# Designs tried in a protein design chat: miniprotein binders against q9bqp7. Part 119

Target 1, 240 residues: q9bqp7
Amino acid sequence: VPQNWFPIFNPERSDKPNASDPSVPLKIPLQRNVIPSVTRVLQQTMTKQQVFLLERWKQRMILELGEDGFKEYTSNVFLQGKRFHEALESILSPQETLKERDENLLKSGYIESVQHILKDVSGVRALESAVQHETLNYIGLLDCVAEYQGKLCVIDWKTSEKPKPFIQSTFDNPLQVVAYMGAMNHDTNYSFQVQCGLIVVAYKDGSPAHPHFMDAELCSQYWTKWLLRLEEYTEKKKNQ
Short names: E, the ipSAE of ESMFold2; O, the ipSAE of OpenDDE; V2, 0.75 times the mean of E and O plus 0.25 times the DockQ between their complexes.

## First folded at step 10 (miniprotein)

Design mb8
Fold by ESMFold2-Fast, scan of step 10:
Structure mb8 (fold): chain B 240 residues (1-240), chain A 89 residues (1-89)
Amino acid sequence: as target 1 above (240 residues)
Amino acid sequence: SREELLERIKELIKKGDYLLALYLLFDYILKYPDNPEALIEVAELLLEMGYPEYARLVLEWAKELAKKTGDPELIEKVERLEREIEERS
């Protein structure tokens, strides 16, 4: 149990559309801050087993590809993910600024992979938008807030070369989603309530993406784990 | 056996095959994670190979295990190696 518990949901907010809601999705830019990001908190609080698993994987890849080959591999993975997110933002934005180069982004296997998921996505409220939890002192950049099968979700788009059919195979991704959710629900730049999450794992070969839906109960369970990670981060920072 | 595996890794280090040795050392600690004496030995090998930050990482885990068992000799050995790393870095 975390010592500094705080609720994920804001009882003063509703997930229902309001006439005063913006006509275009929100895109609040990240501010320069000394406040830690969700990603930094998670990276700094990995278990020893997680750290050693990552180091073993890294050394195996270097052994197979060489130092330069490993750098190229990781750069390519990052670039593919970036392009996938840019394509999704373009697809989901009502202000289409499609050009020839944008059409090329839409032709990737990853985009083909998510087509069946996108058919169930509507009512986009935020895209590539900054969130800050002023009370808990962390920030993040979320991918998307939209309705999935009629439920308002924080949606996180992931790319993978290997199948990830179970939520347990998505690592800290559920923690990342609920961290963004809790921040958004208490961020004065937003007026609505999000109670559900969705992790979508897209595949390079175009095989159907795996959606991992998180209802309010599951989000609450992961929120408690996120609060513990945040607490651990704060304690480690004091000991520096 | 566990000890025979570690001796094979030591042979790789003597040959100068640091990339394969480093991979096998991380594989070793994941396969045999509950022995703080063995983890201390891994940290010593990492330090001799010129990876003081990896040695520090392994010693952090060895120290946590040693504190749980309440073994003061193991705790002292970890702290001695931590001081050695500070002197060499």
Scores: ipSAE 0.552, ipTM 0.857, lowest interface PAE 1.4, mean pLDDT 85

Design mb9 (at its last look DockQ between E and O 0.97; V2 from the best seeds 0.69)
Fold by ESMFold2-Fast, scan of step 10:
Structure mb9 (fold): chain B 240 residues (1-240), chain A 89 residues (1-89)
Amino acid sequence: as target 1 above (240 residues)
Amino acid sequence: SREELLERIKELIKKGDKLWALYLLFDYILKYPDNPEALIEVAELLLEMGRPEYARLVLEWAKELAKKTGDPELIEKVERLEREIEERS
């Protein structure tokens, strides 16, 4: 149990649509500052098992590809992930006018993979938008806030290669989602309440993406774990 | 067995096959995560290989386990190695 417990949901907010909610999805830029990001906190507080699972995977890849081959591989994985996120932002943004590129993006493996999920996504409220928890002092950049099957969710888009999925993404994804959720629910730039999360794992070969839905109870469970990671990060910073 | 795997790793280090040795040391840590003596042995080998950054992480793991068991000799061994790493940096 965390020493500085704080609720994930804001009792002053409703998950019901508000007339004051913007008609265009919010995109608040993330400002560089001394306040730690969600990704920084998670990276700095990985368990020893998580660290060495990642290092073992990395070392295996270096043995197979060589150091230069591994660098090229990781660069390509990063670039593909970035392009996937950019394509999704374009597809979900009502202001995008690049229909030719949109049609071509639907032919890519990752976008083909996620098509059936996109059919159930509507009411987009935020895209690539910054969140800040003023009380707990952390920031983040979330991918998307939208309704999935009628429920308002923080949605996190992930890419995975079969047969060699990136191992780190399997550990901290739920913590990222709830950290963004808790920040958004207490961020004065937003007026609504999010109680659900969705992690979508898209596949390079176009195989159907796997949606991992997180209801309010599951989000609350992962929120407690996130608070412990944030506490651990704070303690490590005091000792360096 | 644990001893057979560790001896194989030591042989790879002697042969200068550091890339395979490093992979097997990580695999060893993951196979025996609850054994602080095994983790300390791995940390010593990582230090011999010139990888103090990994040795520090393994020693943190070993120290946490040793504190849970209340073994003062293991805690002292970890702290001695941690001091040795800091002096080399």
Scores: ipSAE 0.660, ipTM 0.896, lowest interface PAE 0.8, mean pLDDT 85
Fold by ESMFold2, look of step 12:
Order: sequence, then C-alpha cells, then structure tokens
Structure mb9 (fold): chain B 240 residues (1-240), chain A 89 residues (1-89)
Amino acid sequence: as target 1 above (240 residues)
Amino acid sequence: SREELLERIKELIKKGDKLWALYLLFDYILKYPDNPEALIEVAELLLEMGRPEYARLVLEWAKELAKKTGDPELIEKVERLEREIEERS
C-alpha cells in the first residue's frame, strides 16, 4: 500500500461542460522540466522479469534481422506510431478544414482500424496536451480527452503490427492512462476532470481495433498501483 | 533439465556464439526465476562473457531471493561476485 496517498479525482471539479469552456480542444504545450515524466517513472520501475522478457525478445530480433536490421525495424515502428497520432490529431481537430489536410496522408491501415471506434467518439476536449500533477510532481503528454459512448475519457491510442497484441510493449498502459488522468484532474490549466479511460489498439492491416474501457472504479484501482510505482521511483532517486 | 540447458549455454560460450548464448541465458533466467543458485550461476557466466551490466542485475535478484531463504553462504557468494564486478570495472 502507498505510504503517501492522494486521490485520483477532484471533488471541486465536474466532467460537465461549462458555458465558459473553450470551444476548441486544449493543447497545452509540453515544456522541458526537471520533474519526471510518466513514461520515465514506468521505464525505471520495471520488474526484473519484465526487463529480461524484453531483452530476450531483442536478442531474438537481432539474431533474425542483424543489428542494423533491428535498428531500422524499431525506427520504422516508432515513425508509424508517430504518423498515426498526427493523423488522429488532424481528424479530431475542429480547427482543421478539409482543404488544409491532405486526405491521402490520412489513409492508412491504422486509421481504417479505428473507424468503428471513432464513430463513438465525440466532444473532443484536449488533443496532444501536457498535464502536470502539481502536488505529486510528475508530467505527461496525453493523446486525447473526448467522450466515448457518452463517457468522458482519457483516450490512449496504441499501434500494433499484428492483430493479436505482443506482450513486450504494453505492460503499463493502464498505469499510464490513470497517471495522466490524475495529473489532469489536479492541473490548474484544466477546469474540468475526467473519470474514465480508454485504451485503443489499432492494427496496421486495418483489422478492427480493440478498445479497453476503464470505468472510475477500475481507474481508482490502477491509480493505487501508479502511486506505488511513483514511490518506488522516488526512493531509487534518493540513492543516486 | 536445468543442468542440460546450462551445459548447452556453456558450449555456446566456448564456441563463441555470443548472441545465441545471451538469448538462452535470458531464457534460463525466465525459466528459473525463484532459484538463487541458478541466478548466481548465470551471473558468473555473464561476467565471463564480458557483460557485467547484466550480471549486476541478476545478482540483485539473487540477493533478494537469498535474503528470503536466510542462507548466509548464498549471500556471501553474491557479495563476492559484486566485488569482482566492481574490481573489473
């Protein structure tokens, strides 16, 4: 159990729209900062079993592709994910007109994969927006805040080259979502809060994406696990 | 068996197949994660292969397990290997 508890939700905030809320999705710029990011905390608190699972997978890939082939493979996977997020930001932004986007650049298997999910997404409140937990002192960059099937969610978009997920790259996705949620709910740049999460895994071949919805109760359970990881990170930092 | 896999790893190291040896060493760690003596043997092999970064990680795991068993001989062996890694560095 965490030694330093803090709630994920803010009772002084609502998830309902205010008349004074901006009509344009928020995009708070990420500033370079000395406080740790969510992804750094999670990377530096992986269990030893998780580390060796990843290292075994890397060695298999190097045996099959060679060192340079593996480097090129990982670079291409990263670039595809980056382009997917850029395309989704463009699709979900009300500030973009059809004439200002190249629709040919928006056509990909990953975008086809999420089409059935996007039909249920509305009311976009934030896109590619920085969050900071001012009390717990961590920062992140969330993908999207929007309604999914009527529920306001922090939405995290993931890419996968195969329709079945590969275990090495997704151990901590729920922790990442709730860390962003908790930070947003206590960040003075935001006037509202979010109580639900959604993880969407999109596929390169266009196969239907897999959604994983997280209600408030599930988010609270993962929040406790996030606090333990942050505490572990802080303790490791004191020994260096 | 554990002993058969370990002998195969040692043969690959002797043959100079370092990439295959590393793959099987990581596989061995994952198959015997609760055996501190097995982890100590892996750490020794990793150090002999010139991979002290991995040996250090495996020894940290072995030390945690050895403390749970309360076996002072295992703890002393881990600490000797930790000193050996520092000396080589």
Scores: ipSAE 0.523, ipTM 0.850, lowest interface PAE 1.3, mean pLDDT 84
Fold by OpenDDE base, look of step 12:
Structure mb9 (fold): chain B 240 residues (1-240), chain A 89 residues (1-89)
Amino acid sequence: as target 1 above (240 residues)
Amino acid sequence: SREELLERIKELIKKGDKLWALYLLFDYILKYPDNPEALIEVAELLLEMGRPEYARLVLEWAKELAKKTGDPELIEKVERLEREIEERS
């Protein structure tokens, strides 16, 4: 049990969208502060087994591609991910705010992969927006807040070259999603609350993306795990 | 066997095949994650390879396991190696 328990949901906020919610998605800039990001917390609190799994994979890739080849591969993966998120932001943004859509950004296997998910996405409330949990002292940049199949979700878009049909195969992604949910639900910059999460795994070959829906119960379970990771991070930093 | 794999790694280290040695060391750790003695042996090899950052991480793991088992000899061995790493740093 976390020593510093904090609720994921804010009882002071209604689940009902206030009629005053702007028609334009929120895009709050991330402020660079001494406050740790969700990503940093998760990376610094990986298990030793997870670390060595990644290191073994890295060494294998270097053996196969060489050092330069592996750097190029890593750069390409990063670029593909970035372009995918930019394309999604463009798609999900209102048409009036669309800068000249680079049509080339829309011509990707990843975009093709998520088309069937996008059909069920509506009511976009935030895109690439910063969240801060003032009490728990962490920040994050969430990809999207929107309705998925009529349920308001924090949506996290992921790219993969390998099928991830199960949420368990998404590693710490569920923790990231609930961390963003908890922060947003207690961030004064937001007037609404989210109770659901969605991880979408898009595939490079255009095969149908896997949606991993997280209901309020599952979110609460992962929230407890997130709090434990955050405590571990805090303890580790005090000892450094 | 564990011993055969360890011997193969030692041979690679002697030959200077550092990339293969590191890969196999990480594979070894993952094959025997619950064996504190094996982790200590790996930490020693990582230290010899000039990779104290990985040696520290493995020793921390070994220490956690040793504390769970309550084996004072293993704890002492880990602590001795930790001191050696600090002295070389």
Scores: ipSAE 0.680, ipTM 0.906, lowest interface PAE 0.6, mean pLDDT 91
ESMFold2 (binder alone), look of step 12: mean pLDDT 80; pTM 0.740

Design wb1
Fold by ESMFold2-Fast, scan of step 10:
Structure wb1 (fold): chain B 240 residues (1-240), chain A 103 residues (1-103)
Amino acid sequence: as target 1 above (240 residues)
Amino acid sequence: SERIKRLEELAKEILRLVEELRKITDDPYVLYLLDLAELLAEFALDAAKRGDLEEAEELLKWAIEYLEEAVEIVKKLGVSPEIIERLERVLEEAKRTLEELRK
């Protein structure tokens, strides 16, 4: 177990809506500081297995596409993911009438893929919003907090291509979700408790997106693994 | 050597477990974990054939870890307890075999 173990859930918070909760989704801006981000911690504490697989995947891709082809592929994957997130924020935000003019953004294959998941999403509490764990000293920018099939979730939107499902950013998705969850549950800018996670994998060809639901027990298990990664990161910084 | 043959057999057993898990779930994250385990087992088989026993052992350990995570997720998705118990037993035997080979 982690040496500095800390609970993921805040015993002083409820998962039920508070009367004081704002009716519009929260969007707290991410402020740059010396405190590490979730993505930085995970990237700096990648396991030997993850480093090995990433290197082998990269070599295979370069062999297949060439050096320039690989760079173009990686750039396109990043751009498509960014556009997907922007479209989802627009769709889930209230009062987006003027943005409806960008029909191409809202009609992509990834958006078509996720339509059936969106039908089960309601009660949006936060979108593209910053979280900070003041005690454990890390920050993050989460995609979405909303009810999925009646349960309040930290939702992480992912894009995938079937012939090449393995990319640099596919590692540690459950750890990313629970890290955001633990931070939000202990961030004074938020008043509610999140106990569930949801990873949604959307497909470029419009095939139905697959939801991976994480209940409270599973979130607690991944939280312990996240704490070990955070401890490893902190220890590495002390030794520099 | 005999140790190489045993590592190759373990890698093949891991690949068989991946195939079995692919048949009982379509969860995208589990399928992703299976892709990782399959790749690791294939690399382990190649390492064993080259006589790189330490690399083969480490790669198989990683493959088993991903499969354990996959089984825990599948266990919560409503798969038959009998199937889960069998998969857990095979994984435990694989872990034990690897532990013995590393001695």
Scores: ipSAE 0.007, ipTM 0.269, lowest interface PAE 9.3, mean pLDDT 80

Design wb10
Fold by ESMFold2-Fast, scan of step 10:
Structure wb10 (fold): chain B 240 residues (1-240), chain A 103 residues (1-103)
Amino acid sequence: as target 1 above (240 residues)
Amino acid sequence: SERIKRLEELAKEILRLVEELRKITDDPFVLYLLDMAELLAEFALDAAKRGDLEEAEELLKWAIEYLEEAVEIVKKLGVSPEIIERLERVLEEAKRTLEELRK
């Protein structure tokens, strides 16, 4: 799929707030249907080399932790990631709920890790919100859309511990961000445009998180790669 | 060859098990494990078609391992014991088939 036929940015949209923008961050629920999600497309189009590297890492971890220890480790990584995202949604939301005010969620090392990043985040427009690219027919659930150091970004919160969680490939993280960005820019449920991305890698031990900022040019480069992955997925499903 | 055909059939059987398990649960972690099993089985099918039997066998072994983990989690989620018993039986048969082919 040529990038010129499906541009990531919508020139008819602005990143500036206007009177029609909601006063609270958008939270559109994700509806399961036959349209593939960003994560499914990326998982189903992993290269054989990526799979072998992942399996090698798995075998090393099993040697260290044992079979049952590895299973507990991986399930705990998924759980910690989920709780980290819930805590961030609570922190960035103007509405506080009893569940989101859970003291344990707000005190994790991951939350300590991102404190310096959160100081630079403002103007939150969407949290845990569904996006759909209406012409390319894919869906996703983005973490956050907000201004980071004055620039409107799709922000993706990642957790890392040594070794890093196997569910979060650094290779595909930029593709995930631009897929959400392109979808949002062409989703009628949203009226604004995002041109930048931010991947924030938070650490379990509370060490300062690393922000990976993606400007418009870098986003366009990764958008081309995402379109190729989407084409691979579509072709794969036609041949089954 | 007969061995290539049997590896292809085993890969297709694993893909059928993945689809059956997807109908049983919406647990995100289980769905991730099923996606991995599907990808590995598809790579195995391609390897078998190319005549790369060693790679196909290794990929099928990994696919079965992901399915075993998925079944164990689904078992703890309160799915019917009858369904669990059937899934465990089919998975054990797949493991046995792979072991026979590797010999």
Scores: ipSAE 0.023, ipTM 0.486, lowest interface PAE 5.7, mean pLDDT 81

Design wb11
Fold by ESMFold2-Fast, scan of step 10:
Structure wb11 (fold): chain B 240 residues (1-240), chain A 103 residues (1-103)
Amino acid sequence: as target 1 above (240 residues)
Amino acid sequence: SERIKRLEELAKEILRLVEELRKITDDPWVLYLLDMAELLAEFALDAAKRGDLEEAEELLKWAIEYLEEAVEIVKKLGVSPEIIERLERVLEEAKRTLEELRK
């Protein structure tokens, strides 16, 4: 039970389009701040089991690839993820951020992997946009807010290379989504309500991506777990 | 050793259960939970093969917890009671096996 409970949904807001909603997707820049990010909170409050798994995974990878090989592998994974997010923002943006000269990046296996999901995505309201929870004091950068199969969702795009995915990133995905959702629902830069989440895991070989839909009830359950992680982070910082 | 073989067999059992559950559901959230159980069981199998008993044991405990959540959700989705009962029985057997290996 979190000591400083706060609701995930905002009763003053609706998920229906209205006249106050912007015509173009919002893209509020994330600025460096003393306020912790969602990813920082989650990284600093990993469970003992998560830390154990991450450490063992790193040691196995280093044994297989060597120290330099491991660094190159992790660098490449981050670069692929960055390019994937940039391509998705371009595809979903009315203004297209990527130029025609870079269209070969849009034909990657990851982009092919998500095509069937993109067909069900419409009504984009935010892309690569900063959120801040003023009361709970955390910030984040969300990937996308759009309707998926008619329901307004915070959508988080993930890449996976089988058989060696990053273990830590899969454990906290639901917490990231609800943390962004709760922040957006209480951020004065936004006027709408989001009650659903979607985690999309795309594959490098182009095999169909897996959509993991989170309804309002599931989001509420993970929100409580996020509040506990945030509380643990705050306590840990007080003791340093 | 005997304990290594039993941990390997438990990991393989969990991987079989993951595959069986994938055949009876297309729920996105259940599929995520199954992906996590598969990953943990694969690492447990590797740990057992190299004789790292404590690591294998811890990984298997987490894999079983993900499977338990997956089965509970599948139960609510209206899958045949006979299939659910069998899955719950296999999962309970896996839990007992792990508990015995840890003592």
Scores: ipSAE 0.007, ipTM 0.221, lowest interface PAE 10.0, mean pLDDT 80

Design wb12
Fold by ESMFold2-Fast, scan of step 10:
Structure wb12 (fold): chain B 240 residues (1-240), chain A 103 residues (1-103)
Amino acid sequence: as target 1 above (240 residues)
Amino acid sequence: SERIKRLEELAKEILRLVEELRKITDDPLVLYLLDMAELLAEFALDAAKRGDLEEAEELLKWAIEYLEEAVEIVKKLGVSPEIIERLERVLEEAKRTLEELRK
């Protein structure tokens, strides 16, 4: 159990719309500071086993693609992910805020993959927005907060290529989602409560995306694991 | 042992280089590569302290490879040539030190 336990949900908040809520989704900019980000905490608390598995995968890819080919592959994965997130932000924002360039972004296989999920998304409250947990001292940049099938969710969009998948710590995806959730629930820039998560894995070939829904109980379970990772990071940092 | 002390020194130098690179860029790919280099160097330091010299050397090799990739990218992003030259010099010295220790 974590030494510095803190609840994920805020009893003083509601997930229902408030009349004072903005009509446009919130987009709080991420401020660079000494406080660690969710992604940094997770990356810095990978197990030695996870690191060795990642390195072995990297070596196999280098054998197949060459050193330069692997670097190009990695750069393309990051670039395509960025473009996918930009396209989703454009789609989920009010029509009046869309950029002219967005027409090209809307035609990707990843966007085709996610169409059936988007039909069930409404009531967008935040897009590409910063969250900070002032008590637990971490920050993050979440993708989206919206209703999915009537439930307010922190939604995380992921891309996957077949047959050459980029190895990611997939078991860390739920931790990332609940970390954002806990931060938002206790961040003064936000007034609502989120109790559910959604991880959407979109495919480059346009195959239907896989939604992984996380109810409040599951979020609470992963929250405990996130607190342990955060504790591990804090201890590690103090020993440097 | 002397070899353990030198591996610890190298790991600490890599950690210093990571922090320096973080100050000159906000590119997501570069930051990811720096996070990997930091993690690997920290594991190498732990391995060295436990006397696992081969593991420490391999982890440091991987950390240096991530740093080399990061420097190549920041060089293309238009960072000052003076800063790049200094970073490349320090990185080449680290690589040379590791090759000497692995012998």
Scores: ipSAE 0.057, ipTM 0.595, lowest interface PAE 4.5, mean pLDDT 83

Design wb13
Fold by ESMFold2-Fast, scan of step 10:
Structure wb13 (fold): chain B 240 residues (1-240), chain A 103 residues (1-103)
Amino acid sequence: as target 1 above (240 residues)
Amino acid sequence: SERIKRLEELAKEILRLVEELRKITDDPMVLYLLDMAELLAEFALDAAKRGDLEEAEELLKWAIEYLEEAVEIVKKLGVSPEIIERLERVLEEAKRTLEELRK
């Protein structure tokens, strides 16, 4: 689909807060059905380069860790990511939902890693919230929408391990962010406009997290690539 | 063969460029692109050593594409103009070399 038929930004919306904006962050539940998710579209439309690199990376890791070691590694990465997201939602939400395990979650190296980023995050508008692009028919679950250094952003929290990164978890991060952004900007459950993205990579050892800010121009460039992936997904589904 | 040696040298040049970019920034998106370019260049070097020219050329093409994207992001990170100009020149030389080898 042409980018100019389906723009990422909605000209009818403002990124400035209104009196009508909720004071409590939105959390729309994700109701999965036949509508594809951002993650599914990206997973099923990996480029030839991504498939090649993923396969070579897996082979290299298995040679170093063994098959059982590789399975344990990937399982641990998934679990750590889940715990990190739960902790961040608790920290950024006015309502404490993880009270029983807050002590253990807040002591993680990943949480220490993001402290300097969190000091620049304010005006949280959505946390762990579902988005749907009503005309392009895809859904997603975004991590956070908040102001980062004064700019309203879709924020995606990532975990990273040293010395060996989990390459699969870094694939298509910018596409994921803009897909959520475009969906939110055209979702009737939301009234504001997001034009920027932020990918935050936190480290297990507590080393300072690295923020990657995506301005409106960069988001528009990645939106074009996302539309191509969505088109590819739709065509593949028709041919089954 | 001369062509194999030139592909090996190009792969090594790309690996040196990746290492230089790693010293300039810790930006996570750039680091991701550099990881991809490094893997592609390493595999291209191995392909060239085996005499698989077609595979080496394709892998180097992909590595250069990732590096182009990385340099565009680095331009926005406040790196000095002199460094950016040199990186762009090296990347353009790599692109030209690959195009000549593919003829």
Scores: ipSAE 0.012, ipTM 0.301, lowest interface PAE 8.9, mean pLDDT 79

